Miniprotein binders against GCN5-related N-acetyltransferase 10, chloroplastic (GNAT10). Designs and how they scored, part 22

Target 1, 215 residues: GCN5-related N-acetyltransferase 10, chloroplastic (GNAT10), of Arabidopsis thaliana (Mouse-ear cress) (q9c7g6)
Amino acid sequence: CASTESLTSLTQNNAAEIELKYLVSQHGWDVRRLNRDDEDEIRRVSLVQAEAFHIPLALFDDFFFMFFQAEVLSALLYKLKNSPPDRYACLVAEQTSETETLSSSSVVGVVDVTAQTESSVLRYFPGVEEYLYVSGLAVSKSQRRKKMASTLLKACDVLCYLWGFKLLALRAYEDDAAARNLYSNAGYSVVETDPLWTSTWIGRKRRVLMSKRFS
Short names: E, the ipSAE of ESMFold2; O, the ipSAE of OpenDDE; V2, 0.75 times the mean of E and O plus 0.25 times the DockQ between their complexes.

## First folded at step 21 (miniprotein)

Design e6 (from v5 with R5Q D28E K51R; at its last look DockQ between E and O 0.70; V2 from the best seeds 0.71)
Fold by OpenDDE base, look of step 21:
Structure e6 (fold): chain B 215 residues (1-215), chain A 86 residues (1-86)
Amino acid sequence: as target 1 above (215 residues)
Amino acid sequence: DPEAQALAWEALRLLSEGEFWEALEKLEEAIKINPENAQAYLRYGLVLMMRGRHDEAVRAFERAVEVAPTDPLAKYALEIAKELKE
């Protein structure tokens, strides 16, 4: 009788090994799940996300940037704590190291993947009960030209397959041609554009719902 | 209020994803349901600052201080927002 303790330790070690396994390695980038137990990596991810979201740096005091980063961190920690491991992942991109010895994983890109059941999306996809929502795509300013974003999106495809989902969805700003082209090149198609009349906010940007379906 | 808490959480999620306009809408809904939610006013003020709406942000932080007069973050946010408005 192999002790129940040995099976639980093997399953935990296998789960930890699966979490750190690269989903994609291409274009000089490796993409894996964020290590939930690595507080420094979680902080690094929150910084990469906070820096990537277009804060007009000229109008942002260091205090408000730090406050924003703290809110991003709080959100990430909450998602990691309260979401099942097969329903949420933060994916991180790092540079492929040829040398095993560089232990310092420099996270330089991030994307969130969340299982969702929003009727506003599902109404376009009869017979689909749930989908993976791709959000929070952040690429370090120094790395924006190196196909990292496409590699992150490819890792979302791999995760969609591994979790048995048939649909990826995301939202892009209508005026963000660069993002829309990136998603189109990744195999996403436009499903819907936000109606003009829905926002009471002067200056609100419209979003475009985009999706990628697997057969 | 569970609904106000759910809205405040969704606003935080949206904020962390760069969905600032959607975050503002959720925060406004949360504030309408619970006008004594200091955290909602703080986040609302933060997002307004990120959108260059300094005057509106000051009003949000003033309300946060009224609701939570002992919160050092609310007081400091109001101070900095006033300095950046001048």
Scores: ipSAE 0.793, ipTM 0.937, lowest interface PAE 0.6, mean pLDDT 88
Fold by ESMFold2, look of step 21:
Structure e6 (fold): chain B 215 residues (1-215), chain A 86 residues (1-86)
Amino acid sequence: as target 1 above (215 residues)
Amino acid sequence: DPEAQALAWEALRLLSEGEFWEALEKLEEAIKINPENAQAYLRYGLVLMMRGRHDEAVRAFERAVEVAPTDPLAKYALEIAKELKE
């Protein structure tokens, strides 16, 4: 019994130490990789992700929101379990604090970074065989959102360098001027927009592919 | 079925990233391959509810209940979706 618990604890400690190394600290925000051994942090991250993309429903939206959050959590767990550590990262932002608390409630922003090879992106970049895709940028509505988001995006730059990639890519909705301005200010440029005739056009919003290159 | 599993993962990933339209496409394909997968119908109905397509969501949840009659999640999701449709 004791030896089993000791081995589990050692494994958790090692992973936690690795995930607590800050990639970027600026504007009062610290960004690091998600601590995959912290179950409470994983659940908090899934909540931040779900809140960013949830569309409120009538008085029963609590059930469908919890259902959606459970699916978001499942996706996060799958990525953490099945992705090599240099091909996927969930980055988390927390406020710089005088008293550092080991509390999952400190996480207020997240972004996913995933190595991809999709032809829908690569067709615009001859000679590039893979890129890092930035997705799921989500910041809590209770804080200075632009500064936190820009710090998260800077951490994506750091990962791009550390993992040896030369291209970052993301998609934003064409009509989301705030998001497009955020990404433009972070050095992303528009590459292409979705065709108007995509497969489900009623209610479907067009997306803009944006990219940032590194030499 | 590896193809159905790959589609299910892709749909879950797209859903988790807020790419709801693309997730629906992958779920439709997964359902074509395995029409008896209750989880696929549940996810399909979930996305439809989040997009306000209540009539279609009710039909998806009805299929989930038909495939898995004892699944409390499928029954509850159908019940709530019907109330929201009304």
Scores: ipSAE 0.646, ipTM 0.892, lowest interface PAE 0.9, mean pLDDT 80
ESMFold2 (binder alone), look of step 21: mean pLDDT 78; pTM 0.715

## First folded at step 22 (miniprotein)

Design j1 (from e1 with K26R; at its last look DockQ between E and O 0.73; V2 from the best seeds 0.74)
Fold by OpenDDE base, look of step 22:
Structure j1 (fold): chain B 215 residues (1-215), chain A 86 residues (1-86)
Amino acid sequence: as target 1 above (215 residues)
Amino acid sequence: DPEARALAWEALRLLSEGEFWEALERLEEAIKINPENAQAYLRYGLVLMMKGRHDEAVRAFERAVEVAPTDPLAKYALEIAKELKE
């Protein structure tokens, strides 16, 4: 009779290792930090970001997509190399595998979190010296489930807590109702909208600064 | 120039985050500070292409080629941008 106690201890240790590995495991998504030493994962992340942010123009050549992807990769590598580990994280979402099979966990969602001190944001938050800026939220087209983006945002909350920050901030386009609703549902509120006069660019979209404060 | 490098980095960051309008502004500032920065023109042209501004992109790539006449990327970007304009 193998004692029931040994199975409970193994499940608790596996749960603790999973909790150490993943910032969030919810809704069938596991969110962790990008492995800085995994070049293939870094390339995969850059692809997911490039695919998410590229505007499918009918005349957008594969060359320009590849060029854009290379710039995204360059930016990611630079952030990983030049940012302290406690001031920058790339977070990746993976599908929760029920089977311990090392199925190549395909990164399907990404978000960047960066510690910032921008006065343009801090002016609204007296007594806050720094905040975490959430950017680069990318979800693979094949996996555009609202739950994954929400899980990525929840992982930003966890990281904010772990790093001792009290404020998350992000910017969304004013006309992007889907993004704004996602952030609102994640507990972000509107702080400011970009002034109309800020750009000479014809067709420039206004952004909305949104924030989530922790007490 | 430290300022031009900071702007170039910020533009690259913004580009990687899908903040293309902000990237354009930073690239314009970077180009104004250093009009001999081929990389700034290349990124500027790239973002313009992503915005469907092919005519402006061609001009940006032309400047990149003028600044860096031996850069194969600048030449190829200009060639493709011209082909996509026709």
Scores: ipSAE 0.806, ipTM 0.942, lowest interface PAE 0.6, mean pLDDT 88
Fold by ESMFold2, look of step 22:
Structure j1 (fold): chain B 215 residues (1-215), chain A 86 residues (1-86)
Amino acid sequence: as target 1 above (215 residues)
Amino acid sequence: DPEARALAWEALRLLSEGEFWEALERLEEAIKINPENAQAYLRYGLVLMMKGRHDEAVRAFERAVEVAPTDPLAKYALEIAKELKE
């Protein structure tokens, strides 16, 4: 019979293989969940996110970029540590390997999916107690962005089905036509726009709430 | 304080996703509830720097130093922010 060491090893291997299963493969892109046991991958993901969202500062940009990346990493680690596996996923995109035995080793796209209960969304959907929120869509500028982003969004659909949710939601800036077209083509519809006076901050852009409902 | 902790977490999530204006809103509320949280002031200053609001960032980092005088991150961030201002 198998020893306790053998049973423990088999259990660990099965969990790792399940985490690496591709949710969607299309248009040369494979999307899977972030491997939470791979610290190098976690750091790579935080860099992809930080590069996508930072605004370059002239002098001393290295310090504040490093500070920002550390905060991005902290948020990612917190979510991985404190979220049940059916309430949060960091989805990663990599190029499909042409060899059947080797997958691309470089993550170039990321999106977060999180179960939420915020009233700012739920007030538009009577009878819905929870939804999946799509956020942090980040794709490398060195790659074909539309097909990668579309594949990431399709993987969000798959998670929505697998986890038993009936509603996906996200927000996009109203003046970002490329993002709004991307989400519209993925089946999202506008639900509500921010009020004109959402904040006293000069230069603040308005956002639109978009949603996708299933059955 | 669970309300302040929830706001601080939401702010961290928002800033990590590039939603800087939304993060500032949450941090302002968190600071109102707990004005002794140095981490909230540090994040507030960071997001203000990301938006080019250098004078306001310096004031936020000054608050972080007041709350946590021995925090080397707060002191260094303040020093760099002052240099970027001029």
Scores: ipSAE 0.694, ipTM 0.907, lowest interface PAE 0.9, mean pLDDT 81
ESMFold2 (binder alone), look of step 22: mean pLDDT 76; pTM 0.694

Design j2 (from e1 with A40V; at its last look DockQ between E and O 0.77; V2 from the best seeds 0.76)
Fold by ESMFold2, look of step 22:
Structure j2 (fold): chain B 215 residues (1-215), chain A 86 residues (1-86)
Amino acid sequence: as target 1 above (215 residues)
Amino acid sequence: DPEARALAWEALRLLSEGEFWEALEKLEEAIKINPENAQVYLRYGLVLMMKGRHDEAVRAFERAVEVAPTDPLAKYALEIAKELKE
């Protein structure tokens, strides 16, 4: 027979863990931080990122996709190892499940959030000394991908508040109307467009700096 | 070379975030500073393949093999890139 104190402590630990796991839950999507101690989850996240960011060749090529995924995984591992826990997070989205276990991850969306102090952003915000930069938004193809992405962005808002930041920033491609509308609907506004002289490649597209104040 | 290695890390971060044009710029700069880093050529070829620039990717993988002739990844990437070029 187990003591009441032991069972109560286990139950309270599990409840606290569950409460701290999810930053936002809406529209059937749960968003939490990547579990950096779960190697299988880290590999799954790198797959979601690789699938979202690859540019299709004329024919699918398994080798180069795997090569790309390995590089994405390397970058993710580096960020997790070399970033303080209150200055970097990889946020993951999974489908809400009434009975899904913590170890049975169905991660289908991710976004990175990183504390930064770059003058290319701060010059537009007098009095702000640092901000959170949102990057690498990657969602799997889904009928509800806009809702998944918006839930990820709301989790960025929550993290911004929890870490004590007042400013979120991101960049979107100038001609990507869907992304710009997504961010505008999430409360981001345009700050500046990349100068034309920064392009050195045929077909390169300019980016737009967007920001959201938190307060 | 520390400067070239910093550029190579920036390129890896950029490609992992889907910012391939910016990654190519950093990789080209890293190559100019240190033309003897096979990993940089491998990443350069990878991003070029992702953008459908097969002739340029083959040349990058050829450079990777020249710099590191015993690297199985460089050899395999070159052979596959040559096949996909056609």
Scores: ipSAE 0.714, ipTM 0.921, lowest interface PAE 0.8, mean pLDDT 81
Fold by OpenDDE base, look of step 22:
Structure j2 (fold): chain B 215 residues (1-215), chain A 86 residues (1-86)
Amino acid sequence: as target 1 above (215 residues)
Amino acid sequence: DPEARALAWEALRLLSEGEFWEALEKLEEAIKINPENAQVYLRYGLVLMMKGRHDEAVRAFERAVEVAPTDPLAKYALEIAKELKE
């Protein structure tokens, strides 16, 4: 009779290792930090980010896409190299595997979190010196499930807590009702909308500053 | 120029975040500071292409080729941008 106690201790240790590895494990998605030493993962992340940006299909040339992806990769590498580990994270979402098989965990979602001190944001939050800015939320086209994006945003909450920040902020396009609803459901509220006069660029879309404050 | 480098980095950051309009503004500022930087024109042209501004992108790539006539990327970007305009 192998004692029931040994199975409970193994499950607790595995749960603790999973908790150490993943910021969030919910809805069949595991969210962790990008492995800075994994060049293939970094390339995969840059691809997922590049593909997530809606480039008009009629303008989507393979060359310009590859050029854009290279710029996204360059930016990611720069952020990883030049940002302190407690002031920048790229977070990646993976499908929760029930089988311990080292199936190549395919990164299918990404979000960037950056510590910022922009006065344009901080002016709305007296007594806050810095905040975490959420950007680059990307979900693979094959895996466009609202649950993954929500899980990525939840991991940003966890990271905000772990790093001792009290404020998350992000910008969404005013006309992107889907994104705005996602962020609202994640507990973000509208702070400000970009003034109409801020851009000389014809066709520039207004953004909405959204924030989530922790007490 | 440290300022031009900072703007070019900020534009790259913004581009990687999908903030293309803001990236364009930073690239315009960078061009004003250093009008002889081919990389800034290449990135500017790229973002213009992503916004469907093919005519403006062609002009940006033309300027990149003028500044860096030996850069194969500038030449190729100009060629493709012209083909996509037709």
Scores: ipSAE 0.807, ipTM 0.945, lowest interface PAE 0.6, mean pLDDT 87
ESMFold2 (binder alone), look of step 22: mean pLDDT 78; pTM 0.718

Design j3 (from e1 with K26R A40V; at its last look DockQ between E and O 0.75; V2 from the best seeds 0.75)
Fold by ESMFold2, look of step 22:
Structure j3 (fold): chain B 215 residues (1-215), chain A 86 residues (1-86)
Amino acid sequence: as target 1 above (215 residues)
Amino acid sequence: DPEARALAWEALRLLSEGEFWEALERLEEAIKINPENAQVYLRYGLVLMMKGRHDEAVRAFERAVEVAPTDPLAKYALEIAKELKE
């Protein structure tokens, strides 16, 4: 179709051009791919990721936060260097409007999307050979969090379409009702919950696998 | 050791995406395959600190120092972890 052909043409022109185009613009949020040639943006993204996933420690937390952020940056750089452009994307959200700057950064939300073939997911979807895994959803606390997160998730849908995948998957902690409601509202459904006895036995928190299918 | 390196990379990826339990599993497996990698022990200790498992983190950082005795990151991480434990 014409709209599909237009999107396909854009994705085939060059990776740099597609990285800078907005995939979704909704509710005051613009979502695009991280610009891999912008070192300042890469560092800002690693900070957003580290702030979202860091669990505060007692005193002296500054060292372990910096250590964690350095590891997050290292992982991001590795993924950008070693992933084909149609099998990994770091999506970034920024507020619509060039004049609105929060602190010194325009990027305030991120999510990773990675093509995967893990049997731990595929065993629930006979006939599916690969899927896009959504991970690392991180939004700044100083922004309207719900609308930003939903816009990031819609950008994952767009990328799923553009790359030709039929399945999106993610995992959420079973006791995180806010995250599960967010994903449910975005069209994800629970596929499998970890058995209670295995999680209790080894002390791990239970996760639920959630998925979104496209016919 | 390519298998241990792959596990260490998977652990780093999982850690960066907030999947800490899965990262610990990969790091424990990597340690069993190659117990002489300071970077693996550093990452293991980091995740253990973030999960509040301070005694285990100190032991991981001690192993990192044993493997790489002049590594300033390993030495400082151990020093700080001992202070937080107390």
Scores: ipSAE 0.681, ipTM 0.910, lowest interface PAE 0.9, mean pLDDT 81
Fold by OpenDDE base, look of step 22:
Structure j3 (fold): chain B 215 residues (1-215), chain A 86 residues (1-86)
Amino acid sequence: as target 1 above (215 residues)
Amino acid sequence: DPEARALAWEALRLLSEGEFWEALERLEEAIKINPENAQVYLRYGLVLMMKGRHDEAVRAFERAVEVAPTDPLAKYALEIAKELKE
């Protein structure tokens, strides 16, 4: 039972100290905000995110991967710089160290949380003005344990509560049963599936809008 | 163009989220508004490569080189994309 008392002290004072505090510590994973002042952590996050996107290996050129990683990094830096701290967070998962040894915190999982006002989502939720959008869920290939992704999603719940939001939303591909099951197990329900006619792109996969509402 | 910049940014966000199809749509819209933006073509070509659309990617990079003939990234991207097509 991690005491509820620790969460109440997170509200007021040092925004900087809050960023490094663990939102969740479960299943051998600690989840915190990304340190905005740590360039190496930011680069590592961008790598973990870039690697998590299933690029077909046959199309995987080192140059295009590096280019993609640079774009992911650019996007991350932009979000960190231009988003209010209560409207965007990159959350990172690291292994709970039992030993106080300052072993270099190896970010092994990432998720983005962004405050959004998209009418396409809000139309399903009368009386909700804003929601947190969960995106960019990335788990290092070496650490593909369902528990880490679930812990990252739990940290999104905590952040939703801390920021006073009532709704989390995300999109998953319709054919990604593994992702859909993960989100369902995390308490997300299907709201909508992308209509078949919306895309002119041959081979475009349908997405499913999923949401988790808090009372 | 503010709108083209907004679309290009949204495309970058979407790309970073793995929403490649949505990124392509935004990039196409950005290209329609400003067909003289090399960065948009580079990003468009990149996402096309990630989707296995090498022929379309080559065309995007060709356009990037046309718009920015001094950009080494555009030239190199075109070169690699041609090599991967063969």
Scores: ipSAE 0.814, ipTM 0.948, lowest interface PAE 0.5, mean pLDDT 87
ESMFold2 (binder alone), look of step 22: mean pLDDT 78; pTM 0.726

Design j4 (from e1 with R5Q A40V V47I; at its last read DockQ between E and O 0.76; V2 from the best seeds 0.81)
Fold by ESMFold2, last read:
Structure j4 (fold): chain B 215 residues (1-215), chain A 86 residues (1-86)
Amino acid sequence: as target 1 above (215 residues)
Amino acid sequence: DPEAQALAWEALRLLSEGEFWEALEKLEEAIKINPENAQVYLRYGLILMMKGRHDEAVRAFERAVEVAPTDPLAKYALEIAKELKE
């Protein structure tokens, strides 16, 4: 499956038809939209997200993980219920298999894409009224995590094109060199760093705004 | 209060995406506007626990129990947080 051929096919399909079709199929990874009618898949996605972002505790971690996962699931359900289908997508990655069966148990990577109009971003892009924000990139433990993450980011490019946006934006922590390299290799450039004075929390890390423009 | 509810939702979204510092900011703003939302205190305490800020988490869970004394999650979270604080 050549990425250019797959992209051309998707750009010719209407938005409703692409919900269960793969947006990108590369490097042994298939990326599609989360099936909002599949309760098992929704729960699996919340687990992938919770495992990726949970900060383990030395004691009672099982309780706090369950607590955190319940909150992650609540957020996912809220987004699915309250977002128009051309303004939000939860993208899921699964390993290409010989059967190609769509199963909630096969999801191992996730990223959210949301249409936004935040002035904290738009102030750097005169003439742009809205953009797609990439957030919550979560990849399960895998030997091929870099290729999975890059395929997820390529699917964000496909949605940006299909939905008619000219700008993708995201934020990464300034000291997270692996994430910044990943995004830079995907064509994102640093726009600006958050001011140091944005919070009084001790130990807070500063973020950088990164963007990718399309003509 | 619609403003406090919007902040609480934004905090939940940030929390779910691993943006914990940003979530804490939104939760603090929500608390200033409406100090009577137990779920806000529960989320605040959860993040503080994951960040190793046990003393502050206990105070957040205490507020959750005060606001919602019948909530078994709030009571259990407080008991565990006190045990980890020592």
Scores: ipSAE 0.820, ipTM 0.945, lowest interface PAE 0.6, mean pLDDT 85
Fold by OpenDDE base, fold request of step 24:
Structure j4 (fold): chain B 215 residues (1-215), chain A 86 residues (1-86)
Amino acid sequence: as target 1 above (215 residues)
Amino acid sequence: DPEAQALAWEALRLLSEGEFWEALEKLEEAIKINPENAQVYLRYGLILMMKGRHDEAVRAFERAVEVAPTDPLAKYALEIAKELKE
């Protein structure tokens, strides 16, 4: 009689092992779920995202960067804490190493995947009840290779399949040709562009809704 | 206010994804519902600073200080934003 305790420990260890399993290994990059129990990895992820999305200031940039990074970390912690494991994943990319001892500092790319039911997206997809939203795609400045971003996006495809979703969606800025091309090459197509009249803010950029549907 | 809190969290999500304009809109909605949340004003001011909107950022941080006069972050952010406005 294997004790119920051994099954719970095996299921917890298996769940942790499943979370750390590589979803994709290609182009010299391994992509897995973020280890929720690794605070240093969480901080590393927040740094990679903050560095990717931060708009530098001419003065006091360090302060506003630190403030921004703290907000990014808070957002990540909130998502990890309040999202079901089958409805949210932070995916991390690290370099494929022959040495098993990858440190948390090896995280060089990030993407978020969130299950969503937004009517603004679903209206374009009759018979789809929910989709995976891809966001927060960040690549470390030191490793800005299109291959890593493509590998991260491929991991989103794998996760979409594993979770039984049929639709991936994301938004890109209309003027971000590099991002749009990346997503197009990953099999995303344009669905909609933000209407011009919704711009309450002078200088607001339009976003393009892009999607990838699986049969 | 649960609605204002939901908007503030959505704004934080959007901010973490680099969706700054969308985050600003959510923060504006949150402010309309609950004008007494210092953290919302701080986040609003931060994004405005990153967008080069220093005048609006100063006003946001002023409101943050009014709501949370003991918050050292609000005070310091206001001081810096004033220096960058000049």
Scores: ipSAE 0.850, ipTM 0.949, lowest interface PAE 0.5, mean pLDDT 90
ESMFold2, look of step 22: ipSAE 0.724; ipTM 0.923
ESMFold2 (binder alone), look of step 22: mean pLDDT 79; pTM 0.733
OpenDDE base, look of step 22: ipSAE 0.817; ipTM 0.948
ESMFold2, look of step 23: ipSAE 0.743; ipTM 0.924
ESMFold2 (binder alone), look of step 23: mean pLDDT 79; pTM 0.735
OpenDDE base, look of step 23: ipSAE 0.820; ipTM 0.948
ESMFold2, fold request of step 24: ipSAE 0.740, 0.749, 0.767; ipTM 0.927, 0.929, 0.932
ESMFold2 (binder alone), fold request of step 24: mean pLDDT 78, 79, 79; pTM 0.726, 0.728, 0.729
OpenDDE base, fold request of step 24: ipSAE 0.828, 0.835; ipTM 0.947, 0.950
ESMFold2, last read: ipSAE 0.796, 0.779; ipTM 0.936, 0.928
ESMFold2 (binder alone), last read: mean pLDDT 79, 79, 79; pTM 0.733, 0.739, 0.733
OpenDDE base, last read: ipSAE 0.832, 0.829, 0.832; ipTM 0.948, 0.948, 0.948

